# VHH binders against FYVE, RhoGEF and PH domain-containing protein 5 (Fgd5), part 17

Target 1, 194 residues: FYVE, RhoGEF and PH domain-containing protein 5 (Fgd5), of Mus musculus (Mouse) (q80uz0r647to840)
Amino acid sequence: RALVIAQELLSSEKAYVQMLQHLSLDFHGAVLRALENVEQEGREPLAQEELRQGLRELPAICDLHQGILESLEQRLGDCGEGQPQVADIFLAREQEFEHHAAHILQFDRYLGLLAESCLLSPRLATTVREFEQSSQGGGQSMKHRMLRVVQRLFQYQVLLTDYLNNLCPDSAEYDNTQSALTLISKVTDRANES
Key: E = the ipSAE of ESMFold2; O = the ipSAE of OpenDDE; V2 = 0.75 times the mean of E and O plus 0.25 times the DockQ between their complexes.

## First folded at step 18 (VHH; framework vhh_7uia_1)

Design h2 (from g2 with L106E H112Y; at its last look DockQ between E and O 0.71; V2 from the best seeds 0.71)
Fold by OpenDDE, look of step 18:
Structure h2 (fold): chain B 194 residues (1-194), chain A 123 residues (1-123)
Amino acid sequence: as target 1 above (194 residues)
Amino acid sequence: QLQLVETGGGLVKPGGSLRLSCVVSGFTFSRYWMAWVRQAPGKELEWVSSISSGGSYTYYEDSVYGRFTISTDNAKNTLYLQMSSLKPEDTAVYYCARESVYERSEDEYFDYWGQGTQVTVSS
């Protein structure tokens, strides 16, 4: 049933947003503070700026998914046992998904810069290590947690496909879900073009 | 009835190479990201590498970048890890794992695991 898949979408979005908030609020903030100190020391200013720009996508992505989560909660809370409407939640946010495209395209570059910067700044290295050792994240590395942001788009492809397969082909939601899948695919395919 | 079976582990000298294989049954790669993880004695589980469905995207932890290569053969339903320039610090039990899709949590990144294969790098 389509509703069951939509509920799984909501459930997984809750967990994902929690992880993403940790990345955006705790890790991102801490790293920026550490980078300020590195800049004051006059070390690799251009590289640090590029790293800062790369990491700037995290708060934007977090805002995107917080909005998605809120919309999903509202839609699924109001529909009861009827047909949910969730595909337009993605379609309405097409422009915001460009932050994901940037994240995917710059992934290796800015994480490489982060690694290099950690070699030059003990404070930054400690910041990253403390984040990785935090109770949240199941012991996963920072890099792997960042990868989960990329992987979420692919999870949408699977979830929305399963959702689609349980919709009436003659319904508006069916067409909108196909459009949403196309949107997600365009974002993931951009990285392959580089 | 899902099963992951790792092979290819063994004893190798520093600078040597090994190729790990993971044969999966009960599901197809086409829908899932796959990963290699490792655990050394007394250490926490460590993510090593991930590959997207279809193999278009590959990612590596910093310590293995440039030395390890993850790949898949969908026709054989097999995941691979080519390891080169092996170091003593690479000694661990290596597991293949499927990345979870539904009802994810921070502590449950993977939903299925193999039994693992021992890799020992020693002179």
Scores: ipSAE 0.867, ipTM 0.929, lowest interface PAE 0.6, mean pLDDT 91
Fold by ESMFold2, look of step 18:
Structure h2 (fold): chain B 194 residues (1-194), chain A 123 residues (1-123)
Amino acid sequence: as target 1 above (194 residues)
Amino acid sequence: QLQLVETGGGLVKPGGSLRLSCVVSGFTFSRYWMAWVRQAPGKELEWVSSISSGGSYTYYEDSVYGRFTISTDNAKNTLYLQMSSLKPEDTAVYYCARESVYERSEDEYFDYWGQGTQVTVSS
């Protein structure tokens, strides 16, 4: 049933945004502070600056998904019993998803830089481990949590495919959902070919 | 019925190798990210490795990087973990798991789990 799947899209987007907010607000500052201490000791300033630049892109990803969440809440909260119309939420952000793919690819590079920086800086490694073990970090690997940032587009492919399979093929929402899937798949396919 | 069945665990001396397998049924394997997660006695669950849907991207926790290799065989609906240079600290129950798509909270990373296979590394 299409409505059930649309409600799942909303619920999972809410959880995703909460994770992004946790990373961008709570983790971001701790890592930047640890990097500043490394730079004051005269260590590898080029690698640390590159990592710092990558971390600045996380708020933009958070903003995109906050917008998606707000639109989903409006569409499904207002007419939770009616036929869902959610595909245009993604279509309206087509150019943002293209730019978002670029941020995701750079983000994966920055995960590698973070790992390398932790090998060279016990202070940074300690900061990451302490965050992972805190109640804010939930006891999960920081690296795995950062991977969840990129997984969302692949989750959209699953959710929108299931949604599509429960829509009338002659409906406008079916056509729009096909277009949204094409949009998301182009993004993930280009990342896969890089 | 959805099932994840791990095999290949056992007792191995330090420096040895093992290959874990996870046979999947009840869902289209290639649509989902899959992972290995382990739990040492008395410890919390620890993510080990993930592989993207379709198998193109692999990721590892730092402590196993370079020693473990995750892979898939989509024709057999099977997830693998090749472990080498095993250490006593790798001793744990190893679970295969599906990365969540339908999560309800930020702490729900995996939605389906196997029952696990024991890996013991000792001399």
Scores: ipSAE 0.560, ipTM 0.793, lowest interface PAE 1.4, mean pLDDT 81
ESMFold2 (binder alone), look of step 18: mean pLDDT 81; pTM 0.824

Design h3 (from g2 with S50A; at its last look DockQ between E and O 0.53; V2 from the best seeds 0.00; counts 0 for: pae E 2.8 > 2)
Fold by OpenDDE, look of step 18:
Structure h3 (fold): chain B 194 residues (1-194), chain A 123 residues (1-123)
Amino acid sequence: as target 1 above (194 residues)
Amino acid sequence: QLQLVETGGGLVKPGGSLRLSCVVSGFTFSRYWMAWVRQAPGKELEWVSAISSGGSYTYYEDSVYGRFTISTDNAKNTLYLQMSSLKPEDTAVYYCARESVYERSLDEYFDHWGQGTQVTVSS
């Protein structure tokens, strides 16, 4: 049954990465272009810089999860009916999860800045609206789609817990999965301390 | 066997308040994000608010920010939405929804819904 959970992890990761790619490639890029125009007009340059810095986490997070997806596909493709090895995929990327921490901590701030900037720039407002109306994302708002990035960490907690409960307690994978859960929890808890 | 039952809807004047409740059965809040969504006549489903497992994180759409408050009582297995300063544009059927954990597509944000409760804001 551990394999079944791992397969669910892979399936959900595919969907998640697709969403992230849309955020990183289409939304992030378009917003940055629009912000360049706002900056040229000399409107609130410091606020715009802060917004750009906050949004930079999206490509980094996308890269992280693309790597996770590739590793999952490789591990599960080679596993056959044997015990999968997936926990180390997360452990190897501990430092990269700091981007999630930053995303969570800055969530309200950069979305607020984005909203304010949209009031000042019709072009930016149009960019955001067009993204929200895109066929991808099921018509969900930009804010809700950004929230999905936060929610994925919590999904990992559930998925890895279910995975853990189906592993032999004496196995190396069991210990590694516990470590991976600890890693994810540290990221989610950091946001609560602020 | 999973059920979500919304209550608390009704007719209210602009500027008024309502408190929605969602009693869940068959599962607990400890593992799931919960959300309120709404659908106005002729409009698409709109996300309103979400709360993390355990209630540590709360999020709101811009249109309701500062006016609505999402909360949970885990002991009662109940989700709440306190609505204040209600506006006519808040008129909709409000649904309690559980966020999916095993999303396999971009269309699977929620895996369980209630029947909804009607909120009408009118002078």
Scores: ipSAE 0.789, ipTM 0.892, lowest interface PAE 0.7, mean pLDDT 91
Fold by ESMFold2, look of step 18:
Structure h3 (fold): chain B 194 residues (1-194), chain A 123 residues (1-123)
Amino acid sequence: as target 1 above (194 residues)
Amino acid sequence: QLQLVETGGGLVKPGGSLRLSCVVSGFTFSRYWMAWVRQAPGKELEWVSAISSGGSYTYYEDSVYGRFTISTDNAKNTLYLQMSSLKPEDTAVYYCARESVYERSLDEYFDHWGQGTQVTVSS
């Protein structure tokens, strides 16, 4: 039962990394190119500079989760019916996770900055519309895609709680999973202070 | 087993207010993101609002921002949507939904839905 839940964590992390790659390579790159053209025309508005600063974290966030995915793939390959060991994957990246999770929780504000920047830059507005209408966009708004980035932190809470409930309480993996849940809860609770 | 039941819909004049409720059972309500989603006749489903497990993060679609408030009461296993300054464009069936965590794909956001409650805004 624990193994099934751990494999669900793996499969959902694959989907999440694919979405992060779309945002960090395709969308983010297109937005930055559009903002560069504004810089050539004059001083950059404060909203666009703050948006640029916020988007700088996307590649690092993607790298973090690619590392998590690679570790999950290594631990949970096609074989093995024993007790899985995945909680330490999160604990080993505690500082990185806390840092980048805090930026993920600010995506509502980044969406607002994007909207303000589009009002100031027709080029940026066109870029966003084109991205949303592309076949890679899948007909979903950019707001919904970025919201999925935030949702992942809370999905870890569900998955790891179910995982914990299927582990032997005397095992090291049980203790590690409790620690991973504490880590995740700490970062998600901080979002309430806005 | 798993059950989501919406109530509180009805007919209201433009500028009026309604409070929708969604009582849930069969799962630990406070662990999941919950959302309100609406569908006007002949239209696609539209997200209205979402709230994180524990209530620390809320999301609102631009068309309802500042007018609608999502909240929870964990003791009653109830999700709320307080709607104010209602407009004819808000006319729709409103559903509460739970986030999808298992057996998901990139396009699947919710795994459990209520039956919906009708909200009609007209003179």
Scores: ipSAE 0.403, ipTM 0.710, lowest interface PAE 2.8, mean pLDDT 79
ESMFold2 (binder alone), look of step 18: mean pLDDT 80; pTM 0.813

Design h4 (from g2 with S105D; at its last look DockQ between E and O 0.64; V2 from the best seeds 0.67)
Fold by OpenDDE, look of step 18:
Structure h4 (fold): chain B 194 residues (1-194), chain A 123 residues (1-123)
Amino acid sequence: as target 1 above (194 residues)
Amino acid sequence: QLQLVETGGGLVKPGGSLRLSCVVSGFTFSRYWMAWVRQAPGKELEWVSSISSGGSYTYYEDSVYGRFTISTDNAKNTLYLQMSSLKPEDTAVYYCARESVYERDLDEYFDHWGQGTQVTVSS
């Protein structure tokens, strides 16, 4: 049933947003503070700027998914046992998914820069280590947690495909879901072309 | 009945190479991200590498980057980890794991595991 899949989408989005908030508010903020100190020391200013730019996608991605979550909660809370409408939630945010494209394309680069910067700054290294040791992360490395941001798009592909397979082919939601899948695929394929 | 079976572990000298295999049954790779993780004695579970559905994207932890290569053969339903330039600190039990699709709980990133294969790097 399509509604069951939509509920799974909502449930997983809640968990995902919680993780993103931790990355955006705690990790991103802490790293930026540490990087300010590194810059004051005159160490690798260009590399640090590139790293800062790469990490800037995290708050934007967090905002995107907070909006998705709020919309999902509203749509699924109001539909009862009827056909939900969720595909347009993704379509309305096409431009915002460009932040995901940037994240995927620059993933290895900015995380490599982060690793290098940690070698040069004990304070930054400590900041990253403390984040990795935080209870909310489940013991996963920072890099692995950052990878979850990439993986969520692929989860959308699976979830929306399962959703599609349970919709009436003659429905507007069916067509919109196909469009949403196309949108997500364009973002993931963009990284493969680089 | 989902199964993941790792093979290819063993004893190797520093600088040597090993190739791990994970044969899966009960599901197909094309739908799932797959990962290698490892656990050394007295240490926490450590993520090593992940590969996307279809194999287009690969990712590695910093300590193995440039030395390890993750790959898949979908026709054989097999996950691989080619390890080169092995170091003593690579000694661990290596597990293949399937990434969760629907529930990405912060405590359970993987929903299925193999039994593991021992890799020992020693002179």
Scores: ipSAE 0.843, ipTM 0.913, lowest interface PAE 0.6, mean pLDDT 91
Fold by ESMFold2, look of step 18:
Structure h4 (fold): chain B 194 residues (1-194), chain A 123 residues (1-123)
Amino acid sequence: as target 1 above (194 residues)
Amino acid sequence: QLQLVETGGGLVKPGGSLRLSCVVSGFTFSRYWMAWVRQAPGKELEWVSSISSGGSYTYYEDSVYGRFTISTDNAKNTLYLQMSSLKPEDTAVYYCARESVYERDLDEYFDHWGQGTQVTVSS
């Protein structure tokens, strides 16, 4: 039923936000600190600025999903009676999902810049490996973890489709969920074409 | 019942090739991202490759990039890993896995696993 699927959306969003918080605080910070060390050695600052620019989408994506999580907790934390209403949460944030589109389009470039910077700076490479070893997840590839940022919208497609299939077709929530799926699919379709 | 069944493992010489298959049942294959994950003797699980729902985008861990190719055949509900230029370091049990839609822990990125197939690269 729809309520169970809405609860799964909430639970998975909580895990996703936790992952984003660790990436935006720990990984992003470690890379920035390592880039400061490279600059102190007199290395080319333009390559470092390009990497910094590529990292700026992570905080925006984190802010988006913190808002989504807060709204989901509010809507689903009080009472389980009645049909859930969560589709508006996504519709209200249509413009903010463009941060995901930008990240998907730049994903391979961002990872390439990071890898190239690590080849040019053994200190940066060591810093990234130390972050990987210190992660609460232990042993997870940074590349796969960054890929999970991209995957969330595809996960929404699965969850919202299952949610829709358990709503009354005459309800406003059904119509709103169709609209939310269209919004999400527009972003993921661009990613599939890239 | 959800099942992922890997086949195609075996013993190959360094530089050889091998094709792994994973036949899937019990869910709509084309809706999910799929992955290969391996575990070498004495090591932790290591992500190898992922393929997007629909099959258009592929991603690889750096150590296998250029040597391994992930693909799908939606008509057969089958995921493939074509391995070439195999090295002794590729020796591992290879698992087919579905990328999670629901994550309760930061590290629970795969929600369904096959039993694995052994790949051994030795002279």
Scores: ipSAE 0.514, ipTM 0.768, lowest interface PAE 1.7, mean pLDDT 81
ESMFold2 (binder alone), look of step 18: mean pLDDT 83; pTM 0.845

## First folded at step 19 (VHH; framework vhh_7uia_1)

Design i1 (from h1 with E103M; at its last look DockQ between E and O 0.82; V2 from the best seeds 0.77)
Fold by OpenDDE, look of step 19:
Structure i1 (fold): chain B 194 residues (1-194), chain A 123 residues (1-123)
Amino acid sequence: as target 1 above (194 residues)
Amino acid sequence: QLQLVETGGGLVKPGGSLRLSCVVSGFTFSRYWMAWVRQAPGKELEWVSSISSGGSYTYYEDSVYGRFTISTDNAKNTLYLQMSSLKPEDTAVYYCARESVYMRSEDEYFDHWGQGTQVTVSS
């Protein structure tokens, strides 16, 4: 049943947003503070700016998924046991998914810069280490946690495909879901073409 | 029932190479991200590498970047880890793991993994 899949989508979105909030609010903030200290020391300002730009995608992506989560909660709360309407949630946010494309494209670059910066700044290294040791991430490395942001688009592909397979082919939701899948695929493909 | 079976571990000298294999059964291999993780003696489980369902995306932890290569053969339902320029610090039990798609909790990264294969790098 389509509703069951939609509920799985919602439950996974909740978990994902929680994870993402730690990256956006805790890790991102802490790293920026540490980087300010490094800049004051006059160390590699251009590299630091590139790193900050790469990391700016995290808050934007977090905002995107918080909005998706809120919309999913509202839609699934209102439909009862009827057929849900969730595909348009993704379609309405097409422009915001560009942040994911940027994240995927620059993933190795800005994380490499972060690693290099940690070699230059013990404070930054400590900040990253403390984050990795936090209980929220299950002991996984910062890089692996950041990878979850990439993986979420692929999770949408799986979830929305399963959702599609449980919809009536003659329904508007079926067409919209196909459009949503196309949208997500364009984002992932863009990263591969560059 | 889901099953992941690792092979290819062993004893190797520093600078040597090993190729690990993981044969998967019980699920559609091509739908999932797969990963290698390792656990050294007295250390926590460490993520090593991940590969997307289509094989188009590969990622590595910093310590193995440029030395290890993750790959898949969907026809054989097999995940690989080619390890080169091995170091003593690479000594660990290596596990094949399926990355979670549905993510039931914020700390759920893997939902299944094998029994592991021992890799020992020593002179």
Scores: ipSAE 0.895, ipTM 0.946, lowest interface PAE 0.5, mean pLDDT 92
Fold by ESMFold2, look of step 20:
Structure i1 (fold): chain B 194 residues (1-194), chain A 123 residues (1-123)
Amino acid sequence: as target 1 above (194 residues)
Amino acid sequence: QLQLVETGGGLVKPGGSLRLSCVVSGFTFSRYWMAWVRQAPGKELEWVSSISSGGSYTYYEDSVYGRFTISTDNAKNTLYLQMSSLKPEDTAVYYCARESVYMRSEDEYFDHWGQGTQVTVSS
C-alpha cells in the first residue's frame, strides 16, 4: 500500500536528516575552525577558500532535507487514513535540488581537497580522524559517510517508484509522483552527462 | 528471497590478482547501489568500494584506489571486484552488500549482505 511506502519515506528521511546534521553541524563546523587556524599561520589561503566553498553545499543540502522532513511529518505524522499526498513536497523544491547536483559533480574534487589540506594541517587531519571515530560515525570512513549524501536522490528513485506502483493511475498523486521522479532523475542524469 | 552469493576468493601471493564475483537475486539489481566490504581478522568492517545504480559512478577507499576495480554486469545480475597488486594487508573476508535505501537509523549503511568469500594474501 502507498501509505506504508510513504511512511517508510518519512522514517528514512528522519534518519537521513540526522546524518546530515552530524555532518553539517559537527564535521563542517570543526573543519571550518581548523581551516581558520591554517590561515592564521600566515599561509596563502587559495586552496583553503576552494575547500570552504565546496563544503557550503552540506549546510544547503541539510536545510533542504529539514524542510522536506517537516513537510512529510505534517502530511503523515498523526493521520494515516486514506491516500497519502506527498509528491508536491518534492515539486515545490525543484531549484533547491541543484545543491545535490553540485555535490554529486564535485564530490571527488572536494574529498581530494580535504585530503590535501589534511597533509598540510595536522590539526585538520586530527579533526577528520576524531569525527571518523565518533560513536555517531559508526566506524565508517569519512569518504563513505559523505557518499551517503550523494546516495539520497538515488534512494528517492527507488522509494518513489515503489510508491508510484501502489497509487491509482488516475489520481493526481500518481501524476505528481511521476513529475517528482522526473525532477529527481534530471538531477542524477545531469551528473552522468556533465 | 533476496540473496547475494560471493565467489572467487582464495590464496594468492603478494602482487597477485583475484576477481571476486557476487551473483544477486530477488531484487532489481540495477536500481541499487552495491558495495564491497571487507573484514580482516580481529578488525572492524571496512568499506572497500561502491558502484552507483546503473553503474555510472564508482568510489574506492583510499588504500585500494588504483588496485581494485568495481564493476557490474546487469544482464547476469553480477557485481565484480577485480583485485590487482594484492598485499598481505588485503587479507580479509570480502562481502558483497547492497547499500541501504530504507534507512531506519543513520548507522544502517547496508541492508543486505552475502556470506563472504575469503581472500588470503600470503607467501
Scores: ipSAE 0.625, ipTM 0.827, lowest interface PAE 1.4, mean pLDDT 82
ESMFold2, look of step 19: ipSAE 0.604; ipTM 0.817
ESMFold2 (binder alone), look of step 19: mean pLDDT 83; pTM 0.844
ESMFold2 (binder alone), look of step 20: mean pLDDT 83; pTM 0.843
OpenDDE, look of step 20: ipSAE 0.895; ipTM 0.947

Design i2 (from h1 with V101F; at its last look DockQ between E and O 0.60; V2 from the best seeds 0.70)
Fold by OpenDDE, look of step 19:
Structure i2 (fold): chain B 194 residues (1-194), chain A 123 residues (1-123)
Amino acid sequence: as target 1 above (194 residues)
Amino acid sequence: QLQLVETGGGLVKPGGSLRLSCVVSGFTFSRYWMAWVRQAPGKELEWVSSISSGGSYTYYEDSVYGRFTISTDNAKNTLYLQMSSLKPEDTAVYYCARESFYERSEDEYFDHWGQGTQVTVSS
């Protein structure tokens, strides 16, 4: 059953990465272009820079999960019916998860800045609205879509816990999975400590 | 079978308060993110608030930030929405929803819904 859970991990990662790519490639780029226009008008330069810094986490997070997805595909493709090895995929990327920590910590702040900036720039407001109405977004608000990035870490906690519960306690994969869970928990808990 | 049942809606004057409840059955409540969404007459479905499985993380749409509070009681399998400083624009059917694990198009952000409860804010 561990393999089944790993397959669910892979399946959900594929869907998540598709969504994330849309955010990173389309939304991020469009918003930055619109913000350049606002900057040229001399409006709230410091606030705009803070917003850009917040949004910069999206491409980094996208790269992280693309790597995770590729590794999952490779590991599970080679596994057949044997014991999968997936926990080390997360452990090898510990430093990259700092982007998630930053995203969680600054979530309300930079999205608030985005909302304020939309009030100042009709172009930016239109950009955000058009993205929200895009077919990939299903009409959901940008804030809610961005929340999916936060939620993915919690999904890892659930999936890896289920995975752990189906592993042999004496296996190396069991120990590595516990370490991976600890890693994810540290990232999510950081937001509560601030 | 999964079931979500909303209660607590009603008629209230502007500036008033209401507390919505959603009783959940058929799944492990603590494993999922839960959300409130609303639909006003002639408008699209709107996300209002979400809460993490442990209740430690809460998020709100901009229009309700500071006025609404989402919370859970895991022992009771119940989701709450405390609404204060209500405005006429808050008038809508409010739905309790479970967040899905998979990112999907359109209405699949949520995989289960309640029947909804009517909230009307009017003088």
Scores: ipSAE 0.834, ipTM 0.908, lowest interface PAE 0.6, mean pLDDT 91
Fold by ESMFold2, look of step 19:
Structure i2 (fold): chain B 194 residues (1-194), chain A 123 residues (1-123)
Amino acid sequence: as target 1 above (194 residues)
Amino acid sequence: QLQLVETGGGLVKPGGSLRLSCVVSGFTFSRYWMAWVRQAPGKELEWVSSISSGGSYTYYEDSVYGRFTISTDNAKNTLYLQMSSLKPEDTAVYYCARESFYERSEDEYFDHWGQGTQVTVSS
């Protein structure tokens, strides 16, 4: 019931954190290393710095979800009895979800800056192509990979709605889950403000 | 029984329009992100467009932005791709695909595929 859905939230969060770690560490690091050579090729430092600032959102999103995963493991590892309690894990991190909002609003812009930088640096272009080609399942572009980061929030909406439908409407967990859904929907609603 | 069935492909002149349809069955349509993916002759698969679960948010590969429109009709369990201002470069087999609900290995972003429909843009 509710516990099964909470366990599904935990197991899917583990998979999502693994994907974020790959994307955040491998892509972020590869792009930053390649950008050092763009400076040698005469690109303006301000545009390069703007790209670096935007790339910071991926590590911050990874940190957020590592925290969520740790809390889910503690709650569901310790409380195998009675009604689960997970909604406050999201409510406690409301400010950290702003990194997702920033990602949604800005990833097209930073991909555009990256594309421009690739025109100026064959080494950067090669680095990005190699990263994209490491994942050939169904026509993966870097834009689509960045979009996969966003999709987790919509998965939360589905999972938390299923969870809510299996809670007693008079319970505190029901109220907290409604609040968590509101928090998540506020973040996803910013997707159409670009 | 999960099925994705594309229709609507064909031959069209440059500047023309086509509407692709994908009728789905066997899963809760609004629970999943859906996508269109294409493969031109001799090329890799290329993501074209995705639509969020529930249909409210749409995203496009840069080369089709402003020309293609992805949409859904939940009552008919149907995904659409309205293609306008078609160019010869848009010639490809177009696939309807379901985005994986959970992350899987690095190369498994779509977990179910249609059989594809051919779009040919030529004079």
Scores: ipSAE 0.644, ipTM 0.849, lowest interface PAE 1.2, mean pLDDT 82
ESMFold2 (binder alone), look of step 19: mean pLDDT 82; pTM 0.838

